# Ledger of designs, part 44: VH-VL binders against Protein LST7 (LST7)

Target 1, 242 residues: Protein LST7 (LST7), of Saccharomyces cerevisiae (p53237)
Amino acid sequence: MSSTVISLAHFCDKHGPRIISVTQSAEKGTLGEELLVPDYPTESYCESCLLQFPEESTRSMRCFIEDVPFITTQYSSIRYQLLNSIIKRAFSEETMIYDNMPFIFFDDLRGLNLVIGFKLYDENARGNERRYCFILTVDSRSHDDSMKMLSEHWNFIIGGFDKMIAYIKNIHKSEFLGKNKTVENNLETLNNNAFIGSYLRANKSKFGRNLVSLTDDKFLFVRIHKWNSFLLHTVMNENKLP
Below, E stands for the ipSAE of ESMFold2; O stands for the ipSAE of OpenDDE; V2 stands for 0.75 times the mean of E and O plus 0.25 times the DockQ between their complexes.

## First folded at step 18 (VH-VL; framework fv_anetumab)

Design n6 (from k5 with heavy chain W105H; at its last fold request DockQ between E and O 0.67; V2 from the best seeds 0.80)
Fold by OpenDDE, fold request of step 21:
Structure n6 (fold): chain C 242 residues (1-242), chain A 119 residues (1-119), chain B 111 residues (1-111)
Amino acid sequence: as target 1 above (242 residues)
Amino acid sequence: QVELVQSGAEVKKPGESLKISCKGSGYPFTDYWIGWVRQAPGKGLEWMGIIYPGDSDTRYSPSFQGQVTISADKSISTAYLQWSSLKASDTAMYYCARQPYEFGHFDPWGQGTLVTVSS
Amino acid sequence: DIALTQPASVSGSPGQSITISCTGTSSDVGTYNYVSWYQQHPGKAPKLMIYEVKKRPSGVSNRFSGSKSGNTASLTISGLQAEDEADYYCSSYTDSDTLVVFGGGTKLTVL
C-alpha cells in the first residue's frame, strides 16, 4: 500500500472538518480491493459532504496507471482515523489560508502533509463561503524522506493542485454567474468578505450543497480522481518510500 | 437575539423518569447543534452529547451513552434531554448550548435546569 | 474520563494581568486549535469568552485573550476588574469518542 494519498476535505457547516474524497493507490498488479469501501447510504451524509459520481449507485472510482490501481472513495477504509485527524488539524491551523497558498505540517503520527485551501462563494452557506482543501499526505515517519520527495516534486504537485482548484473555481463562477447575472461585478468583493465573525451570525436558513451542485459538473469527482491518480502515480514512480 | 430557554427546576425521586427541554429562538434552529452539559453541585462542566435538530443526528459521550436520551422537535425549535430512571447521582444543573458544528464551541447557553433527585 | 488540567485557583489585584492555563495532550490541545474558554459567575450559566484558542466573540471585552503553546492553552485577563471574579473553564476537541472535553475549572479571585 502506497504511503502517499490525496484527500479533498471541507469545513462542513454541520460537521466541521470532513473528508469528501480520498484517492489512494494499491500494490502494482493488484486490483486494490482493500481500498474499496462497503456500500453506504448516501442519506447518512450531509449534502455538503457528499462524494457524487455521475452514476448515483457508484461509491468508488478505480483506474489503472501502469498496472497500479488508484481508487477514490468517500473515506479511507484503512486510514480513516488518521485522515480525519489530519484534516481536523489542517483546518485548525492558523496558517490555513484559502488563496491557494500551500502550507506543510508534520508529526510522527500524522506524517507529512501538504495542504492547499480554497473558498467558494455560496449564499446558502454559513458566512456565505464554502471552505475546502486538498491534502497530500505522506504516511511515513521519516520526515527527511518525505520532505525530499515533496521537494523534488514540489512544482509538479503544486501545479497540479492549482490547476484543479482553478478549474473548480472557474466552473463554480460560471455556474454562479449563470444563475445570478446581476452579481457579476460583485464576485471579487464577495470573496473578500471576512468569513470570520459571520459564522455565528447566520440569521437566514442555510442548506448544504456539494461540489457537484456548486459547479454544475456531474463529472467533477471523476476529474478529481483522474488528476489525483495521475499526481500520485507520478510522485510514486520517482520516489518510492520504504 | 439568539436565545436558549430551558424548562424549570425539577425535583424527583430515584427511579422516576424525566424529560427537560431547551427552546431556541432568534436563529435557524435546524442549522446548529444543541449540546447538553452537566454540572454537578460544586463541580465542573461535563459534556453529555449533542443533537442536530435538522435531521436529529445525535452523538453521546461514552459516559452518558445509554444513560440519557437526547431528542429534538424542530417544529417548535426545542431540544430534549430525558431519563428513563433517575438516580441520585443525576442531581445536577443541566445546560443546553448552541454549537456551530459537531465539536464546536458553545454559544449561547441556556439558563440551566436544576434537577434534584433525592429519596 | 479524560479532563483538561487547570489550576484550582488564581488570584490578582485590580488592574493586574492574570493567566489561567489549560493543559491537555497531543490528542486534544496539543494538536488542534479548537480550544474554548468559558466564564461562569456563581449561579449563572457559562459564557463563551474565547473560541478556537484566540478568537473573541462579539461583546466580549478585549481584556480577554487566548493563546496556546504545546499542550497548554492559556487565557489571559488584562486590567483585572472585580466583575472578572468567576470560575473559568477551558474546553477542547479530542480524538476520542468524547468529542469535547472540559477542564476542571479555575476559580479567579480579585483581591
Scores: ipSAE 0.900, ipTM 0.952, lowest interface PAE 0.5, mean pLDDT 91
Fold by ESMFold2, fold request of step 21:
Structure n6 (fold): chain C 242 residues (1-242), chain A 119 residues (1-119), chain B 111 residues (1-111)
Amino acid sequence: as target 1 above (242 residues)
Amino acid sequence: QVELVQSGAEVKKPGESLKISCKGSGYPFTDYWIGWVRQAPGKGLEWMGIIYPGDSDTRYSPSFQGQVTISADKSISTAYLQWSSLKASDTAMYYCARQPYEFGHFDPWGQGTLVTVSS
Amino acid sequence: DIALTQPASVSGSPGQSITISCTGTSSDVGTYNYVSWYQQHPGKAPKLMIYEVKKRPSGVSNRFSGSKSGNTASLTISGLQAEDEADYYCSSYTDSDTLVVFGGGTKLTVL
């Protein structure tokens, strides 16, 4: 049976492909408690890989739309191995070139996957960019049924991902330009080699950064949760209409 | 220039301990994995394990778990491969190599350290 | 531990093109595009020739190219030269606890 999920993933400088968040639904009328994850210390997580809610102790975000629970977590307790395999494949696909074009892959083990990649500029990342993707996964062995659902919702899903990606990019661009304008102003006022040398040394520092930091938006993952829940709910209802 | 320079060849007896080294230069040593690869005489390449010197995150191939110790001293940009009790079957060439992420490609390689274990 | 399958040897004449195969399964080469190729001359350390199936590091001749189809990755060497005579190893990410596996190696002889 088809079971649709949305993942946000990135290519970590240390780990390679890693999932940042997964949004899943449970059966209408339940609380979805099987999708909640236990408490875990976040100090051991890679900063760039971490799902970060505003409240430090929060590990699962849950909402209800028409009595259907939607839950966003760092990892899926029921699809852990599947989703990790999917993102390792997705980031290795030749079509992952971040040209704003979605791509699809399918096999019997990994189901049907629609992928849209995006990049954020970050001087603290290797290559001065961080690579991300949103993935909609239909966890079903039926290629024909999965493709039918995808084709019926194609423009909606892609439009939805594009809107969230555009939001993230625009907030990041505003934060980045603010920081770089300050640096540019400092360089302009301190036109000397000592300052330039210090800046260049700092510019080569590499470390992981969270999306919350890159956007200066502590509610970013709450917004992603709510948007992904809306997308999934719409696809599920329309999938049931026929 | 990114380089990995390994310690010199070793001739040891069974039961002796050994620690060989791999010093990295020309890159931020703590930002990359160092992997160890064995090549027995006349044989192919065999992945042994890796370490991330920045936090000492260490992974071993199941074939080598418990048989060697991989470590690093980031203050001198050096990784180590260590045996507490060598066996004759440990005779091989040992390479270190840099990896960009935990299952990434190997580039560059050290020149190799030949370890000979004989009675 | 687990090896990718390579032919034991291949040969070619100067100026010709040859292809070395590396066959895995759906747990590695068939699903993922994390295949690398290494050249090893006798008594020397391996050298990276190709990574992520078809990418060439700087300093590697464009005579070396990589490709993949199904469960098989291939290294192609065009315009064979005497210095290409070496052992060639493929490697790949795999779903096993080993994480990265090598092929058994292919000895290339330039006739």
Scores: ipSAE 0.796, ipTM 0.900, lowest interface PAE 0.7, mean pLDDT 87
ESMFold2, look of step 18: ipSAE 0.782; ipTM 0.893
ESMFold2 (binder alone), look of step 18: mean pLDDT 93; pTM 0.950
OpenDDE, look of step 18: ipSAE 0.843; ipTM 0.912
ESMFold2, look of step 20: ipSAE 0.751; ipTM 0.883
ESMFold2 (binder alone), look of step 20: mean pLDDT 92; pTM 0.945
OpenDDE, look of step 20: ipSAE 0.845; ipTM 0.916
ESMFold2, fold request of step 21: ipSAE 0.740, 0.763; ipTM 0.874, 0.886
ESMFold2 (binder alone), fold request of step 21: mean pLDDT 93, 93, 93; pTM 0.945, 0.944, 0.947
OpenDDE, fold request of step 21: ipSAE 0.893, 0.898; ipTM 0.949, 0.953

## First folded at step 19 (VH-VL; framework fv_anetumab)

Design p1 (from n3 with light chain K55N; at its last look DockQ between E and O 0.49; V2 from the best seeds 0.68)
Fold by OpenDDE, look of step 19:
Structure p1 (fold): chain C 242 residues (1-242), chain A 119 residues (1-119), chain B 111 residues (1-111)
Amino acid sequence: as target 1 above (242 residues)
Amino acid sequence: QVELVQSGAEVKKPGESLKISCKGSGYPFTDYWIGWVRQAPGKGLEWMGIIYPGDSDTRYSPSFQGQVTISADKSISTAYLQWSSLKASDTAMYYCARQPYEFGWFDPWGQGTLVTVSS
Amino acid sequence: DIALTQPASVSGSPGQSITISCTGTSSDVGTYNYVSWYQQHPGKAPKLMIYEVRNRPSGVSNRFSGSKSGNTASLTISGLQAEDEADYYCSSYTDSDTLVVFGGGTKLTVL
């Protein structure tokens, strides 16, 4: 089982930091069944927290790259507590205020974590924005080895995340502009507004929206799964670096 | 203005049931958590639990799990704290307070409800 | 029960700066920036003074500031005034089943 995991998390208006999706790899030649999570009632989740695949009954996605299984789920059945701790710490960091600014933290419990945050404007959210982050976690006590791996694949990893974020932002922008043509010139400014301060002064009722709704891309999480799988596979295979 | 107004002081005997209330105003009541905090006479603050009025999701401190019931009526923007059987040790000031998320800070606070339980 | 450690009391003269400490563990204050400070005058409800270690709510005097180092969060009150005499409580998120924990409180006396 790979010690490297990629997570998508968000700051939920209700729950605070929450995991939306986790992509993990299993051992080569296996099906990775241990990474699949049991069926869970989606009603217990906030709308904004939901991992949504095109088929409503689908709760996980699996693919194979060179006989290695990659699986995306709402949470990690194996690393649930660890990842929750990681995302809580990530969102508590001041650096999360800056879009696409990578930051790294390491400790003996949480391993090495690379975090890249981004924001999406949403008038139905508290503070009129949704905050997300991608996290690459190397679950290892070896700081040196983890850092070495990260350094060797830095441009590739960052580039991958940047592409994903850019895609999400672009389709979100398109969706937003489609509904609000008069706000085109202010969209960038709106997305850069600080989350802090406006969070407490919400005067209007807000409701949850997931990324599929925000982007109008029902295949968004399929794309994320594929991207994450590709990133993980490449990082895990030193000889396959582009 | 965001405000939480709690029900008045209560004087009860051991074994009696009690339900106190906290009404929110000036904000969307369903979009924030309401927490309950106990303060015994001359003692510190104790987190009891929280409820999300929008869907009645509730969390309890282990120390208060099974000891009290937290509920809410979103139609009247009111949260409740109740006991089925009071004890003398339940004598305390009880505060409700608003939380932005599940483990966020408390702001604002209600004025408190004093509960006195004596034989 | 999980508790944060605060000094029982602190004192200062008007115009001075005082600091109240709140010490936790790596499972709360040491790892996360989810520390809050509350002021409570006698017979009154607590009032939020600082949230998320260093953020000050609107309406709170800029004399109040927050910081954190290691497992210890600190509330600093500069230019101490008579009205600052109160009990102060810290709180933090925890990784345990107790989501939020309070400190034992600190009585601040203005001499």
Scores: ipSAE 0.847, ipTM 0.916, lowest interface PAE 0.6, mean pLDDT 89
Fold by ESMFold2, look of step 19:
Structure p1 (fold): chain C 242 residues (1-242), chain A 119 residues (1-119), chain B 111 residues (1-111)
Amino acid sequence: as target 1 above (242 residues)
Amino acid sequence: QVELVQSGAEVKKPGESLKISCKGSGYPFTDYWIGWVRQAPGKGLEWMGIIYPGDSDTRYSPSFQGQVTISADKSISTAYLQWSSLKASDTAMYYCARQPYEFGWFDPWGQGTLVTVSS
Amino acid sequence: DIALTQPASVSGSPGQSITISCTGTSSDVGTYNYVSWYQQHPGKAPKLMIYEVRNRPSGVSNRFSGSKSGNTASLTISGLQAEDEADYYCSSYTDSDTLVVFGGGTKLTVL
């Protein structure tokens, strides 16, 4: 299986760390069908954890770059448990402070992982914030080989993650500001009434929200899929240099 | 003000059924897990399982799977721990506690329900 | 089955600092920072003292602190007082279907 994977994960208010999407490559010249996850019902999944494509029944996305298939799904068919362990470690690291500064961890079981955390404001979330990260995982058997690949691609990978995070934050900010114009008008009218202020606070229910909802961009995960596929393709092309 | 209040002590015989309760107040009950922890006399703490009252998602420690039933009634902000047939080895203090996520810390704890099972 | 190892007892005199250890493996304490500490006085429910290795909830004295090195988490109590005499338990996330495991407990005696 591919030694390099890009994941998007979040810290779910109900579940703790959960994978939202994973992008992997398959062998050049194949269709990569072994990485396509069978359709599954989403009605029992947490909304904030859900990978959502524009077509209601679509559970995976595939593209091809120079005959290499790249597939994005919510669950890796062969890496599910490993990636769950990786994100549980990642979100627990002291260096996960959501300041867009990358950090790395390595162990023999989980490989080399490059992580960038970010957060989005949401008053429906515990603590009024939803926490995310992008992770590049190098599942190589050698620490030295993994570090060599990462050092050769450091600026490219970090720059790629930074651009996608900036895009997500900017779109979310635009959606948030539009929504809050109405809220600001209501609160401004009621700001001197303790009962109304208490009422508004009491009615802030907590519930999960999908990134599509937070950004009002139904193609968000298609964009993430294509961007992550591009990043992986570039890294894999140069992975075999001496 | 966040509080978990458990039902009173129980004295039972082997083979009897039992359902003990844990009522939450002062917080949004359906937005947090309720975990159950056993403490046998003179022994340490053992995690038994959890329930998310908002959707009844329930998980059990393998050691307790099939031994007890965890349930909740969100309309009255109450979680339950239930045995269909008690054994003498079920004699213990049983605590409920709130957990912020699936494997999170325990805060607050209920006062405990002592269950004594003797012939 | 899976348990975190704590010393059965520790003791100290008033005013001293003491440390209680909680040793796990690379499947829990060694890899993850989801360690919590609980104080239990006789006849009472446990009380959360530290979560996520070193965080203190509101109302817990700053005499209590947590740390971790390798496979071992530690609870340190500075300025030991008579009221600190209690049982102390650690807990951690673990890579298993159990998810959360407790240590065996440590009885702290204030001399």
Scores: ipSAE 0.775, ipTM 0.893, lowest interface PAE 0.8, mean pLDDT 85
ESMFold2 (binder alone), look of step 19: mean pLDDT 93; pTM 0.949
ESMFold2, look of step 20: ipSAE 0.756; ipTM 0.888
ESMFold2 (binder alone), look of step 20: mean pLDDT 93; pTM 0.948
OpenDDE, look of step 20: ipSAE 0.742; ipTM 0.867

Design p2 (from n3 with light chain T31Y; at its last look DockQ between E and O 0.51; V2 from the best seeds 0.71)
Fold by ESMFold2, look of step 19:
Structure p2 (fold): chain C 242 residues (1-242), chain A 119 residues (1-119), chain B 111 residues (1-111)
Amino acid sequence: as target 1 above (242 residues)
Amino acid sequence: QVELVQSGAEVKKPGESLKISCKGSGYPFTDYWIGWVRQAPGKGLEWMGIIYPGDSDTRYSPSFQGQVTISADKSISTAYLQWSSLKASDTAMYYCARQPYEFGWFDPWGQGTLVTVSS
Amino acid sequence: DIALTQPASVSGSPGQSITISCTGTSSDVGYYNYVSWYQQHPGKAPKLMIYEVRKRPSGVSNRFSGSKSGNTASLTISGLQAEDEADYYCSSYTDSDTLVVFGGGTKLTVL
């Protein structure tokens, strides 16, 4: 038997790698209440690091697929240290190429991990880009079972991550072009002004931006939750042995 | 052009207080961590802790927790390392260095501040 | 406790290549790729030579290269020159409250 989770992480300008969300399952027929996370203060969190559901102060989401609960939270109280370790390695890998090419790594402590990184343009970020990844983690006592599951589901998982990444990139592109058109028109007028340098420096101030803000989609994390739950459920059903 | 300039050498007696400084220039000071590193005479480098001047978020190595205070004044682009009561064992070279994130590499380094504690 | 092990000293002749090792654990060098190397001449501040295992900052000679295998990171200096004589320190992120740990240092002597 294997334990499988999906994480979304990013490379925060202040903190380095940080988990944004983790999707986990509980046992079929239960409510999964042990995985829920109550609300907590977030004023000290970087904006780019926050998991943001449409309801104020909501930090967990749950759905059910065939009586299996799937929960998405900002952090896993059960696997906090393990997942934080995994994302720090993932963003440090030389093969982390933000071009939708997947890579894997494995060790006995942290399990098998499949990673796809992507980037979004943001002039408020260091280097004008925010870096993200989706990670499938198979935390199993059996190395052979983990490798078999991954090899049998490789194309499905990669295709699933690619579809969500493409969705995020497309709605971000649409939101960016709308704002950029307005700013570009005004910038052309301002370029003939002695204060252009001060204006551009002010507009290039570095601060975190949430994915909800970058996409103008208040339901973005709900969509990610439902999609990741679907991916996990499919993998778990096809990987089960009699 | 990115530069960290530290305050001058200090000669102190045990029990005295001390605050040394590290002034950053040539970059957006509030967007990067400032770390402090100790080097006892003839010894290696020891990470002491870091501060993010933008919000004063401060982290200490367990070896130095409660023994020093790290602070910053972002209005003058300056970070500080402070002792309330110096010991002879505090004799060392103290460096500040910029870090791009909370456990990132150190670049650039300040020139160092030699602190000598003796009677 | 968490420590990175370096040889105390290494020597080489001008024009030769030399390698300085930095051995950690599966909680640092063996798992992560956040290894840095610093050169320190007597009376001077350390200088960043390599970060993230093999990346060189601008202004650092390509004679300096980094690598790692298993729990050991390595700094290789090719074409040794007199100015390479210095102390060298590795550092790494680690799974601890210390966050960053340095090796004990290696004195490089150019014969």
Scores: ipSAE 0.760, ipTM 0.883, lowest interface PAE 0.8, mean pLDDT 85
Fold by OpenDDE, look of step 19:
Structure p2 (fold): chain C 242 residues (1-242), chain A 119 residues (1-119), chain B 111 residues (1-111)
Amino acid sequence: as target 1 above (242 residues)
Amino acid sequence: QVELVQSGAEVKKPGESLKISCKGSGYPFTDYWIGWVRQAPGKGLEWMGIIYPGDSDTRYSPSFQGQVTISADKSISTAYLQWSSLKASDTAMYYCARQPYEFGWFDPWGQGTLVTVSS
Amino acid sequence: DIALTQPASVSGSPGQSITISCTGTSSDVGYYNYVSWYQQHPGKAPKLMIYEVRKRPSGVSNRFSGSKSGNTASLTISGLQAEDEADYYCSSYTDSDTLVVFGGGTKLTVL
């Protein structure tokens, strides 16, 4: 069975394409200990790159669905190189400028990848926007099998990602409007006005902000973990209804 | 206007130490990478490494790792390239350039610093 | 050292269109859209002409354009002018310890 993972990545003002979180599944009946990553210094990450759970000491999250462990970490200890390669390619594609437009690519090295991007307005970001994407990766050399799986679960997967993105956008909007009541009418326009060229034109000092800060939802990554786990579980169990 | 201004030409002997500078202006110095590129006489461009002045995060090309030190002083918007012991083979033009991310393109470039190492 | 492959020299007459190729591998040019082109006149610093394969910075003439096919990126200069005579270097991000690599450079002569 092909290994499927879901990643959240962003385009960091400092680092470029960077992984924020990876949700993976382990074998049924195990604890998935091999998916846990050792403690890492958070200082090695900029503020925008940080995966934050409500408990400051928590660096990973685990849940079980029907005895299958699902684990979310800042990076994949097993697929680190692969996923980094994937997100770099994803953000190199012009199609990433369109919110919620599915982008699919496959190759022998990176497997099958479904990418859905979204943007959030942030005046403290270069170009006044933060760019993100969810990526579903099927780590398999079988293009046909991977495509079949994706096709069979297309609506479910896309719907799931859309729901997550919509949630993030909505709470971000609420947070933004709470602070900036006068700009309510321009928020949608601002979120869609992303030009990569603007990154070179920025003359004002900017600083990093992570998704928890942008949304004022300290449980955001818990929610993402739960959603990703549910999606993965459903996709992996073809005979089960969501 | 975004500009990088480098220190003047240097004439040195083998074994001497050297530190050249690159000062940025017209943009938030801490928010962009500064890269160093070597060009030997009559030769092509060689990527040496980059530094993020905001936190002094530094990346080196394997060819230059341990051979040079890249540093920055954000208080004066200046990046540095230094040698502890110069070699004749270090004779080259050295450019600093702004880089938006950890990888990618360079824009703008400094005017270059010519370093000549001869006995 | 890892380098991108460029022709040593190209030439053209005023008004013509010329193309400079930059060939890498599947780990750099072939994989990513992070190819840049630089123009360098004698005794001058390089100038960015194209970034991310086909994007042109402000102030750069629309006579300069970029493309990519497979592991080969191309810089096309249309309506060749005398001032275009210079060395041209391509660059790319690489999925290796060397984050950025340059081509060997191409000398463009305007006849």
Scores: ipSAE 0.785, ipTM 0.885, lowest interface PAE 0.6, mean pLDDT 89
ESMFold2 (binder alone), look of step 19: mean pLDDT 92; pTM 0.941

